# Ledger of designs, part 5: VHH binders against Protein LURP-one-related 7

Target 1, 182 residues: Protein LURP-one-related 7, of Arabidopsis thaliana (Mouse-ear cress) (q8gwl2)
Amino acid sequence: MADSETPYHPDPEDLRRIPVDLFASKKLPGLSSGDLGFADSSEHLVFILRKSSSSLKSLLDSSGVPLFSISRLHNGVWELHKGDVEKRKDLVLTVKRTSKRFSKTESEVSFAGESSENLVIKGVPFQKSCTIYSQDSIVAQTSLMYKLRQIYVGRSKFRLTIFPGSIDHSLVVAMVAIFLQG

## First folded at step 24 (VHH)

Design bb4 (from aa2 with F102I)
Fold by ESMFold2, fold request of step 25:
Structure bb4 (fold): chain B 182 residues (1-182), chain A 120 residues (1-120)
Amino acid sequence: as target 1 above (182 residues)
Amino acid sequence: ELQLVESGGGLVQAGGSLTVSCAASGSTFDEYAMGWSRQAPGKERELVAGITSGDSTWYADSVKGRFTISRDNAKNTLYLQMNSLKPEDTAMYYCAAESWDIYFGEWDYWGQGTQVTVSG
């Protein structure tokens, strides 16, 4: 095991300060019909969201390996579980709508276990507007991919910017998907 | 295959109210983001109201406060309740659905439309 170090070692956290953009679309290279894809700026798939019904979805990695199942309870609360819809494992988080006035919606994310970290999601689902907050900080935010022409020809994608932080990107994607469908 | 049929259009006086309906067959509404668009003579089709599968709604500024979109999943029917109607609301009204329950602005299914004519 090596016990030497480089003399000019920057703080590892500084190397992760760049936000990550993902682009959500129903039409991407390599994406199966009926799936929703989240891709990087080069259109390489990073996550796949597969719908079984309006109340049951799978989040998969780029290789199609199930990461989480997403289910809506009869009371309207959403649950995220590890594993596939057929082999659900531990509960990871819940999302509950806490406010809705006209088009504006607010939801609260509660993590399973003894975590005190709760997130708040605010936006307008129909307009693909979604911002995830951890207390005073923005965790992630959607924006529309448009210029003047694209606003009216096809608003078939949205951008998800995930800011540097401790929250797993797959969890962010799941939360956005839950919020934007209502 | 989802099919959409509008009904309930007709002639109504200015200031009056009217509800148009959209019945679906071949699938259920809870699987779709849906909306109502209208097209007046000589104009482009415009979205006036939308609803996600989770019942989050949106309205164009021109109809906000006067129109209400809703749905009845048991009857597989989408509604647009229109109050305080104005002559400029005269148009063919179309319901539409997108095959994903997040709205992307890609309408996969359209009805044939129902005419609303506001006199006065």
Scores: ipSAE 0.495, ipTM 0.763, lowest interface PAE 1.9, mean pLDDT 83
Fold by OpenDDE, fold request of step 25:
Structure bb4 (fold): chain B 182 residues (1-182), chain A 120 residues (1-120)
Amino acid sequence: as target 1 above (182 residues)
Amino acid sequence: ELQLVESGGGLVQAGGSLTVSCAASGSTFDEYAMGWSRQAPGKERELVAGITSGDSTWYADSVKGRFTISRDNAKNTLYLQMNSLKPEDTAMYYCAAESWDIYFGEWDYWGQGTQVTVSG
């Protein structure tokens, strides 16, 4: 169970200091069956992805509060909206696949609103491998195996490393989830 | 609950082609990542090919260029087109599905399998 009822908001100062590792798995303490969770190195649940009807998904904080909804359009474009699936608000970003060659996929992320930031995601979705780029910098990267000190991530998990930057971790998680399903 | 039923297996000569199919029922097929695994006699089951809901594919090195995985969401069916078959491709071929559309190294659902035999 989540230790706190407060939404996860990393300290902005921490975002500038060191990379943050999240571990994604369907098998995490406190995670409900059917959900996908992202936990920190101490196995504290940070984010929850929940499936809903009609291929819609919700991104929740550790307390189960909806942050974003994820949907796929008929043209294959993914959209992220603020709020719950049934109470979707403003469009936050879109993810569009721009290239597919063999097992390698590239997608472009476009932010809505005043943000002019564009991101590119590259990797092999089926292998849970992806890297999010902002121009020449890496925003985040997934890996299957990770050893940090005495922590070992098994086959049923993958690691998401979020590098210092200004992009909200919840958005990174959403983008990764979208890409890996694409 | 998802049910998977494989079909299309059989005996084929080396160099021949065969397509196996997997019919899915019970849930929304288009939300699942799907895959084919095979198990040869005396060997461990191995992943052969995978496909996400977005049609991103993956192949084992042993079958690259010869096998093609595809899906028809309207028919709730997964396919594996196998070309240039070799005796070493002889195995029970299993259809599998992952409910979160992200393959975590294991599958949530399995079919009963269909036997593919390639004669030398």
Scores: ipSAE 0.687, ipTM 0.845, lowest interface PAE 0.7, mean pLDDT 90
Fold by OpenDDE, look of step 24:
Structure bb4 (fold): chain B 182 residues (1-182), chain A 120 residues (1-120)
Amino acid sequence: as target 1 above (182 residues)
Amino acid sequence: ELQLVESGGGLVQAGGSLTVSCAASGSTFDEYAMGWSRQAPGKERELVAGITSGDSTWYADSVKGRFTISRDNAKNTLYLQMNSLKPEDTAMYYCAAESWDIYFGEWDYWGQGTQVTVSG
């Protein structure tokens, strides 16, 4: 009698309490050439970053629907707007570099509107390493994928771990993308 | 297509300084992450230094404190200032670029290289 292991359907509430890993790469199944993708552990595409003209980028969902536009101002400040690059809507947040010490960079995230939430991002952009902080709590963290048995760490991918919280995962991806280019 | 041309290589004595440059073609230079790699005779090519479009930098341990990578976006030029040079720094130095402004373990574009030779 094969004990039909009832597929553990995690309580949606419990899923919200579990960190989510996304894997970023230029080489993912279903990803168009030139795009950057974020996929889950099953290699399903979740988000797409697409380059546009004039230092503009689009954050898309897996179906290719624009969620946000990313732009850099001349003063070095990054802006995230809702919608497509061609039809930018409301400002969502800004990212400003506040410190640079050697290879380490710190940036401040300010949300538009009545939100008083401020985030700080710290890390080494060139190493694809960053941590997003909300006060003393970690919102998300990137790490290089280390294969224990491989002498050569594949640098073609990095992992983004998003910890349980109230911040939309798409925003986290956008912030990380912005920071890593800073 | 981005073309990269290195210059500034030469012979220098140990303890000396040298600056190598990389001229990039095109108007989108400011959107690329850039880097310097080097290859010594009989050795594998290694990343030496990198810089994002936002001027965030990275250095290999072997060159930390001695080398400085910088960029002039107005001139579409990448630089590597090398101080306190050692014989082990002798290599062909290559300029490289990555189109996503983040390094993913490989570069999209390479220059032809410039030879740096440090005499003991």
Scores: ipSAE 0.596, ipTM 0.807, lowest interface PAE 0.9, mean pLDDT 89
Fold by ESMFold2, fold request of step 25:
Structure bb4 (fold): chain B 182 residues (1-182), chain A 120 residues (1-120)
Amino acid sequence: as target 1 above (182 residues)
Amino acid sequence: ELQLVESGGGLVQAGGSLTVSCAASGSTFDEYAMGWSRQAPGKERELVAGITSGDSTWYADSVKGRFTISRDNAKNTLYLQMNSLKPEDTAMYYCAAESWDIYFGEWDYWGQGTQVTVSG
């Protein structure tokens, strides 16, 4: 029946312990022009980021249904709300830059609610470098996947790895998007 | 459609300073990641400085500490202030923008360039 001495039964938590890779790109099958897509390794869209302006964006599921609105306040703090940009609901989290030194940036994520754990994001936004920490654990991290084809030609994308944990993947994608635009 | 026009290039002595500008029309700068690239004769075009829509900056090692990128969103103008210029900085300087706020390593819009020549 099996090659091991005991049958393998994957625990539900083990199935959730596998890191998830998403690939961000402006050019993906099924992606509308002007949107940014986050796809799995087979290029199936998982999330769509749609820009209304530099300070207002929607995070959508693969079917185009709004999950969150992302807005920048005039003081530079970002807010994430449930729902569409036109019908915003509860505040979910805020992101505030806490340090900027030359190219390096740090930001703090504060969740709305009675009890929340703050996250810290560190990296170099222009280089698409982003790591999200919960205390001393890594929640998610970007890595570059590009290749030289010719001078300033060829398709570019980056990989977002989300490690197993309690934080919803759509929230991770929103936080990365906020951080990388500065 | 976004149009980019550089200006402010010219001849400057080594050790001197020069600021080049890039004016945008047809859209606003705050919707774009932007940058300056340069190309010397016989060399590959290289990115020298970049700026996100949120004003986080980046510089190539060859210009770090000497060049400063900045922008004035009210004037739709991107700047590159170049100090302590060297003959190796001689190049055509191009302004560029990406259609999104995040730089993916490929620019969607380019200006026609402005020549910077550093003597001796």
Scores: ipSAE 0.521, ipTM 0.780, lowest interface PAE 1.9, mean pLDDT 83
Fold by ESMFold2, look of step 24:
Structure bb4 (fold): chain B 182 residues (1-182), chain A 120 residues (1-120)
Amino acid sequence: as target 1 above (182 residues)
Amino acid sequence: ELQLVESGGGLVQAGGSLTVSCAASGSTFDEYAMGWSRQAPGKERELVAGITSGDSTWYADSVKGRFTISRDNAKNTLYLQMNSLKPEDTAMYYCAAESWDIYFGEWDYWGQGTQVTVSG
């Protein structure tokens, strides 16, 4: 049942077949000081990371509502739970570093439950290099440097491209944030 | 405000080793991405080693295999162990930290530097 007279009705699956770019920055319109923001290409906030400590952060939506808490255990494994840092709920996934050779790092993402898939993250955290794989397919990838807009040399940011697939974008952002911290 | 103070520089013969240290006050090291930069006379400052808040490390090609960056959170101290030193390693060495856990390439805090001089 059609209820719009617009000249364009894109198939939702066609829109989801296009990669989505998010831009991470410490300075964005609407971003509180001390937070890290992920914005779309128009600089509208999509996700916010709020730091309580190096081992405890909140992932928030654009309105500041907590989506997940991100915590590092004493053994170095990271956990993502639903809810905020003060009221954690279900465990969603863990991230464990599986190798580090020189600057290169690999980590494994394990989803909660017996039917969960595993992802592999590879890159160089200090250089903001991060690629997330599902088997042989790329789920998401950061750009090593933002070189295209020289007018922004004083505004630090990196680009995160999320390729079409079934993995929630908020989970991708959380995994990238975990990996790039080391 | 985080304050950083380097120490441990000095004169060393080529092929020798030296460790420089960076003590922090006003905050805890594990809250920051940190690094060591150096500046030789007449040259621009260059990043030689970095470490994330999660202890992942990075090294410039010119020092890979010879230098090791590390942190001791109990002592709130960052280290740079320098082995197989060469005359071209002669420089003022600066400790730096960025206010977020992810390195964005913009150091927010700098130490005053410690001089390392390598002679033939």
Scores: ipSAE 0.501, ipTM 0.763, lowest interface PAE 1.8, mean pLDDT 82
Fold by OpenDDE, fold request of step 25:
Structure bb4 (fold): chain B 182 residues (1-182), chain A 120 residues (1-120)
Amino acid sequence: as target 1 above (182 residues)
Amino acid sequence: ELQLVESGGGLVQAGGSLTVSCAASGSTFDEYAMGWSRQAPGKERELVAGITSGDSTWYADSVKGRFTISRDNAKNTLYLQMNSLKPEDTAMYYCAAESWDIYFGEWDYWGQGTQVTVSG
């Protein structure tokens, strides 16, 4: 598989200054069993998260080309590297939990080589609720497609809204995936 | 494939405490999101508490402040500490797991359950 050295380019909607919605689910058209998918509003697959051995995950584009690998260190820190799990390249970013209060979690994202860009993710991972902040601006946020109630959890997907910005959508997806597993 | 076996259920008086456990086998326990659901007679099964692989927790409003979900990855065991138990907590308690460590509103694996009865 050809290693993609470049992340997924921004959606045309970003150029139009329109937020992009992705829908995450284990049940999507064209998605292989065991994978997690992110699809657009037309149910076209955009990204695929795939589990591999040794607690590694791959982020793939819709064609199955590996973009990034996700791993968790023993100290609980998450790392995102370029390339597939078989051919991991440069570190892209790290995600560290900085606070946990009751069900609320905060994590800090640090980009490799870009010391000036720090993001904060806040939310409730188990509820699939998170918001990515760049200072006081929102980079992305998730919304439940159903209300997590005591009795009924209806839908098996959540929505990720990515706001126009400089951060690649694939990175946003990776950060969200990491946070929700934290 | 993951196997889940609950234990620790029993009869307890109102105001008492009880801890139920869930032993997992057959896969990498530490990569799963886990949860407890309960079902009372004549009622629908409801989610009680959940925990991710990173120990992020969630509780139903009805049990907040009284119940604590935790996990021991070294022992492949999930726990639910229940304090200040009430008669309305009487139910079959089920352990469940989700393979992606992201709860999507349903579980991939279920145990057979352990009965908890709280007398008034």
Scores: ipSAE 0.669, ipTM 0.833, lowest interface PAE 0.7, mean pLDDT 89

Design bb5 (from aa2 with S62T K64Y)
Fold by ESMFold2, fold request of step 25:
Structure bb5 (fold): chain B 182 residues (1-182), chain A 120 residues (1-120)
Amino acid sequence: as target 1 above (182 residues)
Amino acid sequence: ELQLVESGGGLVQAGGSLTVSCAASGSTFDEYAMGWSRQAPGKERELVAGITSGDSTWYADTVYGRFTISRDNAKNTLYLQMNSLKPEDTAMYYCAAESWDFYFGEWDYWGQGTQVTVSG
């Protein structure tokens, strides 16, 4: 049995080895006012970020189901928990700013539990510049939309490229959102 | 809802210093990315400095090292300290805010501006 209609039916492992682009915008089909959307190249929503306050956000899937809550502690450390903002569950990771020099910022990601991933995020938050590293390898990186869409004449969107690896895309999106606010 | 009112502009000699202020009302601005833009006579408005809700800052190359953006959350006030002023810094200075806590490239709220004139 097979889907003979498709000239290409990739192995699932091949699809996981291809970089994925997500496009962040405040205006996307199906996005509620006040939310931030991350969409694929066809403008289909993949993730939704909903702000309750500057210190509390929800990351939702395309159907609006809460995946994670994102909260800032009084000491400035950010926490990511499974579940919605009201009923947080297990701690997944923390993000802490480790240096700030002029416009450049560095943050460290620490995972809860069995993960030994030690991630570092570097960039210029105000410029939407964000690169996530695992050791010397790039996990994900933002870039500006103007350079890829010739008719686009502003900087009101950005692209997030997620390279093949073991880190869940929803966690990458959450880390980017934390980093870019400062 | 959010209103921004700039003040502190005026006439200053080249090489001098000036601080402009932006008071926010109607909402707390610690939840906003904010910035200062300027428009010189005969030129387009340009962003000169920005700050995220988490206090990460950015400066245009033309003002780097001379201008400092800062804010006082208790007073809901954004500042731009301008040092070593040059005649080409003469412009109307506008405070702006983004409805999200980081900057996407367009401002949702604008003040009415304060004039800075540098003689020389």
Scores: ipSAE 0.536, ipTM 0.788, lowest interface PAE 1.8, mean pLDDT 83
Fold by OpenDDE, look of step 24:
Structure bb5 (fold): chain B 182 residues (1-182), chain A 120 residues (1-120)
Amino acid sequence: as target 1 above (182 residues)
Amino acid sequence: ELQLVESGGGLVQAGGSLTVSCAASGSTFDEYAMGWSRQAPGKERELVAGITSGDSTWYADTVYGRFTISRDNAKNTLYLQMNSLKPEDTAMYYCAAESWDFYFGEWDYWGQGTQVTVSG
């Protein structure tokens, strides 16, 4: 009896969700020095990216609880594991650069396990510009706030827009973080 | 605190090439995004090129295709290879670093600069 893997039907309510904006900055309320924060439009801290080294980082929730560890292998591949950098658990996904043409970079995201979902990230890491694609759909996009001629957003922030979908926001943030460092 | 020291500036003829270098102090050079900015007389300082810790690069339109930014983490050194130099490239060139491995629109550390002069 082939266990008919019930196709994951995204909750229709999730499809009706409005894109979520996160603002990344080194200067946020409640953020420790040296950390990178992702905050919502109300400046509430949502995620924290903590650097251990150039090749090792932790993604934390707003309470400082480790969600994921980000590591770079010698071959240039990035890995995302569940848990803290000191207690890495299961591999979640890998990010591999597939193309680099001048300032433009493309990376492929492969999820571990039974997920056949492949994502592609394209952009200019130095400019904090990237778009995450799932086939022909956009999962998330970053934009520099100063490019949007918004008078009130300092040059020290960039916006991450996460579009409605099934991918956890923490994973999106992790992927963006990985890509921007690559 | 990261100290940056530029070198390699000088006088070069139009169409010529020049490489400027930036030596960084400390052992955490590989954790920084690095960049070159330049300031010409009477003009504002402008970002010329940048490189992340993962060697992703960016160039200003004015130097695209002519300049190459690179880094040697083993030597704690940042480079800017400048080819096909133009008189408009004449400026004080500054090395800069960001404590995060990608650029946030501002630099945390600056060098003292090295003068590049391109004669017509």
Scores: ipSAE 0.474, ipTM 0.743, lowest interface PAE 1.1, mean pLDDT 88
Fold by OpenDDE, fold request of step 25:
Formats: C-alpha cells, sequence, structure tokens
Structure bb5 (fold): chain B 182 residues (1-182), chain A 120 residues (1-120)
C-alpha cells in the first residue's frame, strides 16, 4: 500500500537523462468513470485526477491512493496540499494567474516552505497547450493530440512531456492540471 | 445528464452584432467546460469558441477579435457575443459541454442549435 505522504518518484534514470511522456485521457484501462488518467507510452496508468468539483480535485497514484489535493480559493489562487481532500496536510505550492490576454494565460507557481524556486506557466489552457519554465529552462510541456478547429471523431488526449530535473512528476502533473483548468 | 438549449439566432446584416445564448439544465453547470460550434451548409462542423470552468477562453482564428464567449454560472447560461458579423459566419450554432472542467477534444452534450444568418 502506497504511503500518501510519499509522492510518486519516477525512475531516477529517467529524471537524469531522458524526458518522460505521459498521456492524459478520460478513457484508459483501469480508469474509473469521471476520472482523468495519466498513462505512460504503454498505456500503464501512472496518475489519476479525480474531480469533486470545479474547485476541488484529488491527485491519486495508479492504485487510487491520494497524493495531493487541489483547491481554489475565492480570490482565484490555487493551492496544492499533501493528502486527500478530506485529510489535507501541508501546503506544497500555490498557482496564481498573473496575465490573461484573450486565449493566452500566464501563471506563477510558488513553492511553500524553504524552497525559493519559482516557476512560470505559459500557454493556452483550452488548447491543452502549456509550458512550465524555471527561468529560461523548460520543466515540462503539453501538446494537444487533437485539432480543435474541426470537430471529428478521434482520440481525446494530450501529451505531457516532463524534462529531466529535480521536480517530482506528481507535482508537474498537478501544476498542469491546475493551469489547464484556468 | 445535462440538457442544452440554444436561443438568440436570427437574421442580421453584415457588420452587425448578435448574441446567442445557451441555457443548461439537469446538472451542475459550473463544473463543465463549454463551447460553441457551428456548421454551415455543405461544410464540416467547426469549433468556434470554448471556455473552461475557470473562464479560460479559446477562439478559432476566423472569429478571433470579433466573438466573445462568456458564462454566467448563477444563471446556468453560456453566451456568444458576435460582432462585425460576416456572411461567412452564417451557420447553425451549437452549444456543447464536456463533463470535465476542460475540453478533451470531445463534447459529451449537445444542444439542438440556433440558426444565424448574415446577409451581405
Amino acid sequence: as target 1 above (182 residues)
Amino acid sequence: ELQLVESGGGLVQAGGSLTVSCAASGSTFDEYAMGWSRQAPGKERELVAGITSGDSTWYADTVYGRFTISRDNAKNTLYLQMNSLKPEDTAMYYCAAESWDFYFGEWDYWGQGTQVTVSG
């Protein structure tokens, strides 16, 4: 049984050398109805995003164990806490929108605690297109695998590429989820 | 289950303005991503504009700067304000919703549509 206090840690080899791709979809093997899944290239479920409301979500591991809770404050700021929505623990990070022009959005990520690292997310949330920056370095990037200009039958998923770095993949997924919601 | 009903369509002259509305019922409107699609005769249905539960918006290139999508969660209503209308904007306009709070490339619910006709 996975410990809710220990976030998902990818293979150290992947973090050091090679970008990791996750594919987000509502239709994945083992995924419950209403959930959003993140799977690897072999369609193995890695993370689950569960929606309680528009302002309350849970990030789970592949076994359904809660890792983080996502909540939106009245002022529009998003917070990520350790643990389930019912048993929230320490604040991990906050996400605040700093710019909105038409379809383009920028948000700032601030980590809680002793970390002074700040990240910036830029993109078009509705197009599932965003890039997470640490200064001039790219932490992660999303790409929509569907053309929005035309409505036709196709796979409803987007790709998340996480580049080598020290940020836990579960945190990256959480930040992306927050940003893409707007 | 969510039900969607469009209204506000009609005939308008080129350069004119029109607002179409979509009334939602049967579920929690504020948890859905919403969008407008249109279909002209003999053409494929195309996404025109979208909005997430967090009010992040998207527009097709053809309507960018002219159309504005918005939502009123208290009224369970989606809007599309259309300005500087062109004959090329003539189409059946459909309201759509996705059960997740952002669009995944598919819509779970559709309205019956409202006709917008722009005369040259």
Scores: ipSAE 0.241, ipTM 0.611, lowest interface PAE 1.8, mean pLDDT 87
Fold by ESMFold2, fold request of step 25:
Structure bb5 (fold): chain B 182 residues (1-182), chain A 120 residues (1-120)
Amino acid sequence: as target 1 above (182 residues)
Amino acid sequence: ELQLVESGGGLVQAGGSLTVSCAASGSTFDEYAMGWSRQAPGKERELVAGITSGDSTWYADTVYGRFTISRDNAKNTLYLQMNSLKPEDTAMYYCAAESWDFYFGEWDYWGQGTQVTVSG
């Protein structure tokens, strides 16, 4: 065959992927006052959220490098752009609330371009309840941290579990941040 | 530094209505998740209603359908409208705020409270 190519095989580590837990907290080693941190189970920062206002935030990596800007339009739709809040670049996705019934909220995530499917976010924002779906599959979900007899975990924290899949973890964190503020 | 001052408490008959308010100063209201908690004598303080910066609300089962939380960002004021009041609603009502725009489960700022007493 004149057009044969070597097929690409995913690294063996990809076949052993497990869910990733991130822990959201306002108090973490290395976290600046006023920021929200997402850390691994050893409290090492993975992502930082920096709020400029209720309608404008930056998502940063563990080194403080801007990944995305998160902004609310006047029509209530949220936009995620690559780059810093001061120098926004390509639109990556939008989040729009589609239902608000009593305490329950649903939102739709639309990716920029000609993506074939949208994500749906469901939960109770005030209770830190947030589950992200791709059709009938769970992409990520939050859970509360509860006091245990041997271990006390304060209510100023929550856990975000991200299941194996194609969605970038930084996008998941951004979507959760948008959803939980209502 | 956010400062919270409640008002509007008083004596009301069972079955009646009362609205308490919380004036905020020192910061813009829309930056915070907020809520109302109450404490009856000899009891623990309990959260009765909450609202995120995006206006998603939550209510405790004991007040659901009777109480309404709302806010007016132009006036920097949070409200709790209480209808169909019962004697067990008698308590000191406290306004509170979270330093982030959604609720982490602990309040960073508290008011001094306003007393609501339901007779009868």
Scores: ipSAE 0.540, ipTM 0.788, lowest interface PAE 1.8, mean pLDDT 83
Fold by OpenDDE, fold request of step 25:
Structure bb5 (fold): chain B 182 residues (1-182), chain A 120 residues (1-120)
Amino acid sequence: as target 1 above (182 residues)
Amino acid sequence: ELQLVESGGGLVQAGGSLTVSCAASGSTFDEYAMGWSRQAPGKERELVAGITSGDSTWYADTVYGRFTISRDNAKNTLYLQMNSLKPEDTAMYYCAAESWDFYFGEWDYWGQGTQVTVSG
């Protein structure tokens, strides 16, 4: 388990100025078998994605505290709720696949509540290719490490770059997870 | 653990069609990303096609438009429909699975393989 008992919270100033990189891997220090971890550039675990089934997952912070639950409805729509799988609370957002052509997939994200912000996710899930758009701006993007001439990261990892913005990093991770499993 | 068993291989003439299958057992099939790889004599094993738990697919350029990967979760079975077969498609075809819903660049489970031979 990660030694840090403090949940990861990005500095608001950093969110405004610089992109943040997270590295996704099934092999990280302190990560339990079967889990997917997201770590920062210093190999510190930030988020944990825990699988219950193909349509039920939990997003945890580095201390193992449930942040969100991911579930799929019968109509194929994905829902993100606050809290654990066993005690789902408020709906946060929904993800709906709008296009599947060959290997490419597009999905639409709708936030619950008063927010009218809509996001679009495009990419190739099997290749771990994912870009989240807010209109003409990029919110986040995944990259295969071997294509970026990075020799220190194995092929079993992919990089998630979150660009400056107002969207919580945990939500970005959740959206990416939802998209890639689809 | 997941066990994978391929079947359906055989000899086929160029231009012909063949479907290979992979039966999965020992775990919940629907939570795995699956794929087909092939290995020709004297060549490295190569990924041919992949499918996520959500049925998103991927194909190698060499088989794109000719091969179709699909899955039947109710039957715990993965399929590869191969059309317009070429002698270059001759290989041992392996079924593989990832313990996660999507592919991470390596497979956790492998079948024993099924031989596909395409004659000119």
Scores: ipSAE 0.627, ipTM 0.821, lowest interface PAE 0.8, mean pLDDT 89
Fold by ESMFold2, fold request of step 25:
Structure bb5 (fold): chain B 182 residues (1-182), chain A 120 residues (1-120)
Amino acid sequence: as target 1 above (182 residues)
Amino acid sequence: ELQLVESGGGLVQAGGSLTVSCAASGSTFDEYAMGWSRQAPGKERELVAGITSGDSTWYADTVYGRFTISRDNAKNTLYLQMNSLKPEDTAMYYCAAESWDFYFGEWDYWGQGTQVTVSG
């Protein structure tokens, strides 16, 4: 009945985590040219994506320390491994496109190891529409606020909302990056 | 730096077909999201069709079902096949690329354009 939290707490709702918003942009304070940044609402970097090629990327923390490598296999399946692109470690998850109709795409995420949890990603990649599901619950979702900001002049960006749950935020960011490139 | 050169424009009668091409040089083509935009006289430039590095496509409502975007990564060439052309399709057509492999809503690289004129 317990999820590794304290044995007893008077009101679990007071401990409920708040959804986290990240804003993706190519131009942010402290971001190197050519990288993609995910920042908080104050434009402080949280994650950095660095592209080596269309089939190979690194996800870095705000200090530039490699967290994961993201690579595409010849069969079109994507793999996420711990560590740098040059020194990959354990496989963490795989993402595979399961359907594509007109502009709509669906992909399935499979975790390595003993977990039975699979995630489904649905959306329209070209329009930056991406929703990640665990069964019938939403894990994370992008927002198309980017178009409104562009109309009023400003840096191109989109919003990623990550809802409270057990999925590491860095994994969510990696999944979004894989999905939106198609 | 990525360079884009359009070709294949010209004069065509209403109801006809035309394919415009965009040759890319200076970088590996499949690393970019790309698209076609057009600008008619007296109008703002509008995005007509787009494609991600993973080949997810998008079309404006005004061309849906008539235009097809595609690319040949081996030839570093982007195409726009235009069928059932109308006089309102008359415009300068521009190839564009995003510096990342999905589209953020602004293009980083542009070609010089190729004119498409539909009469009748």
Scores: ipSAE 0.516, ipTM 0.768, lowest interface PAE 1.9, mean pLDDT 82

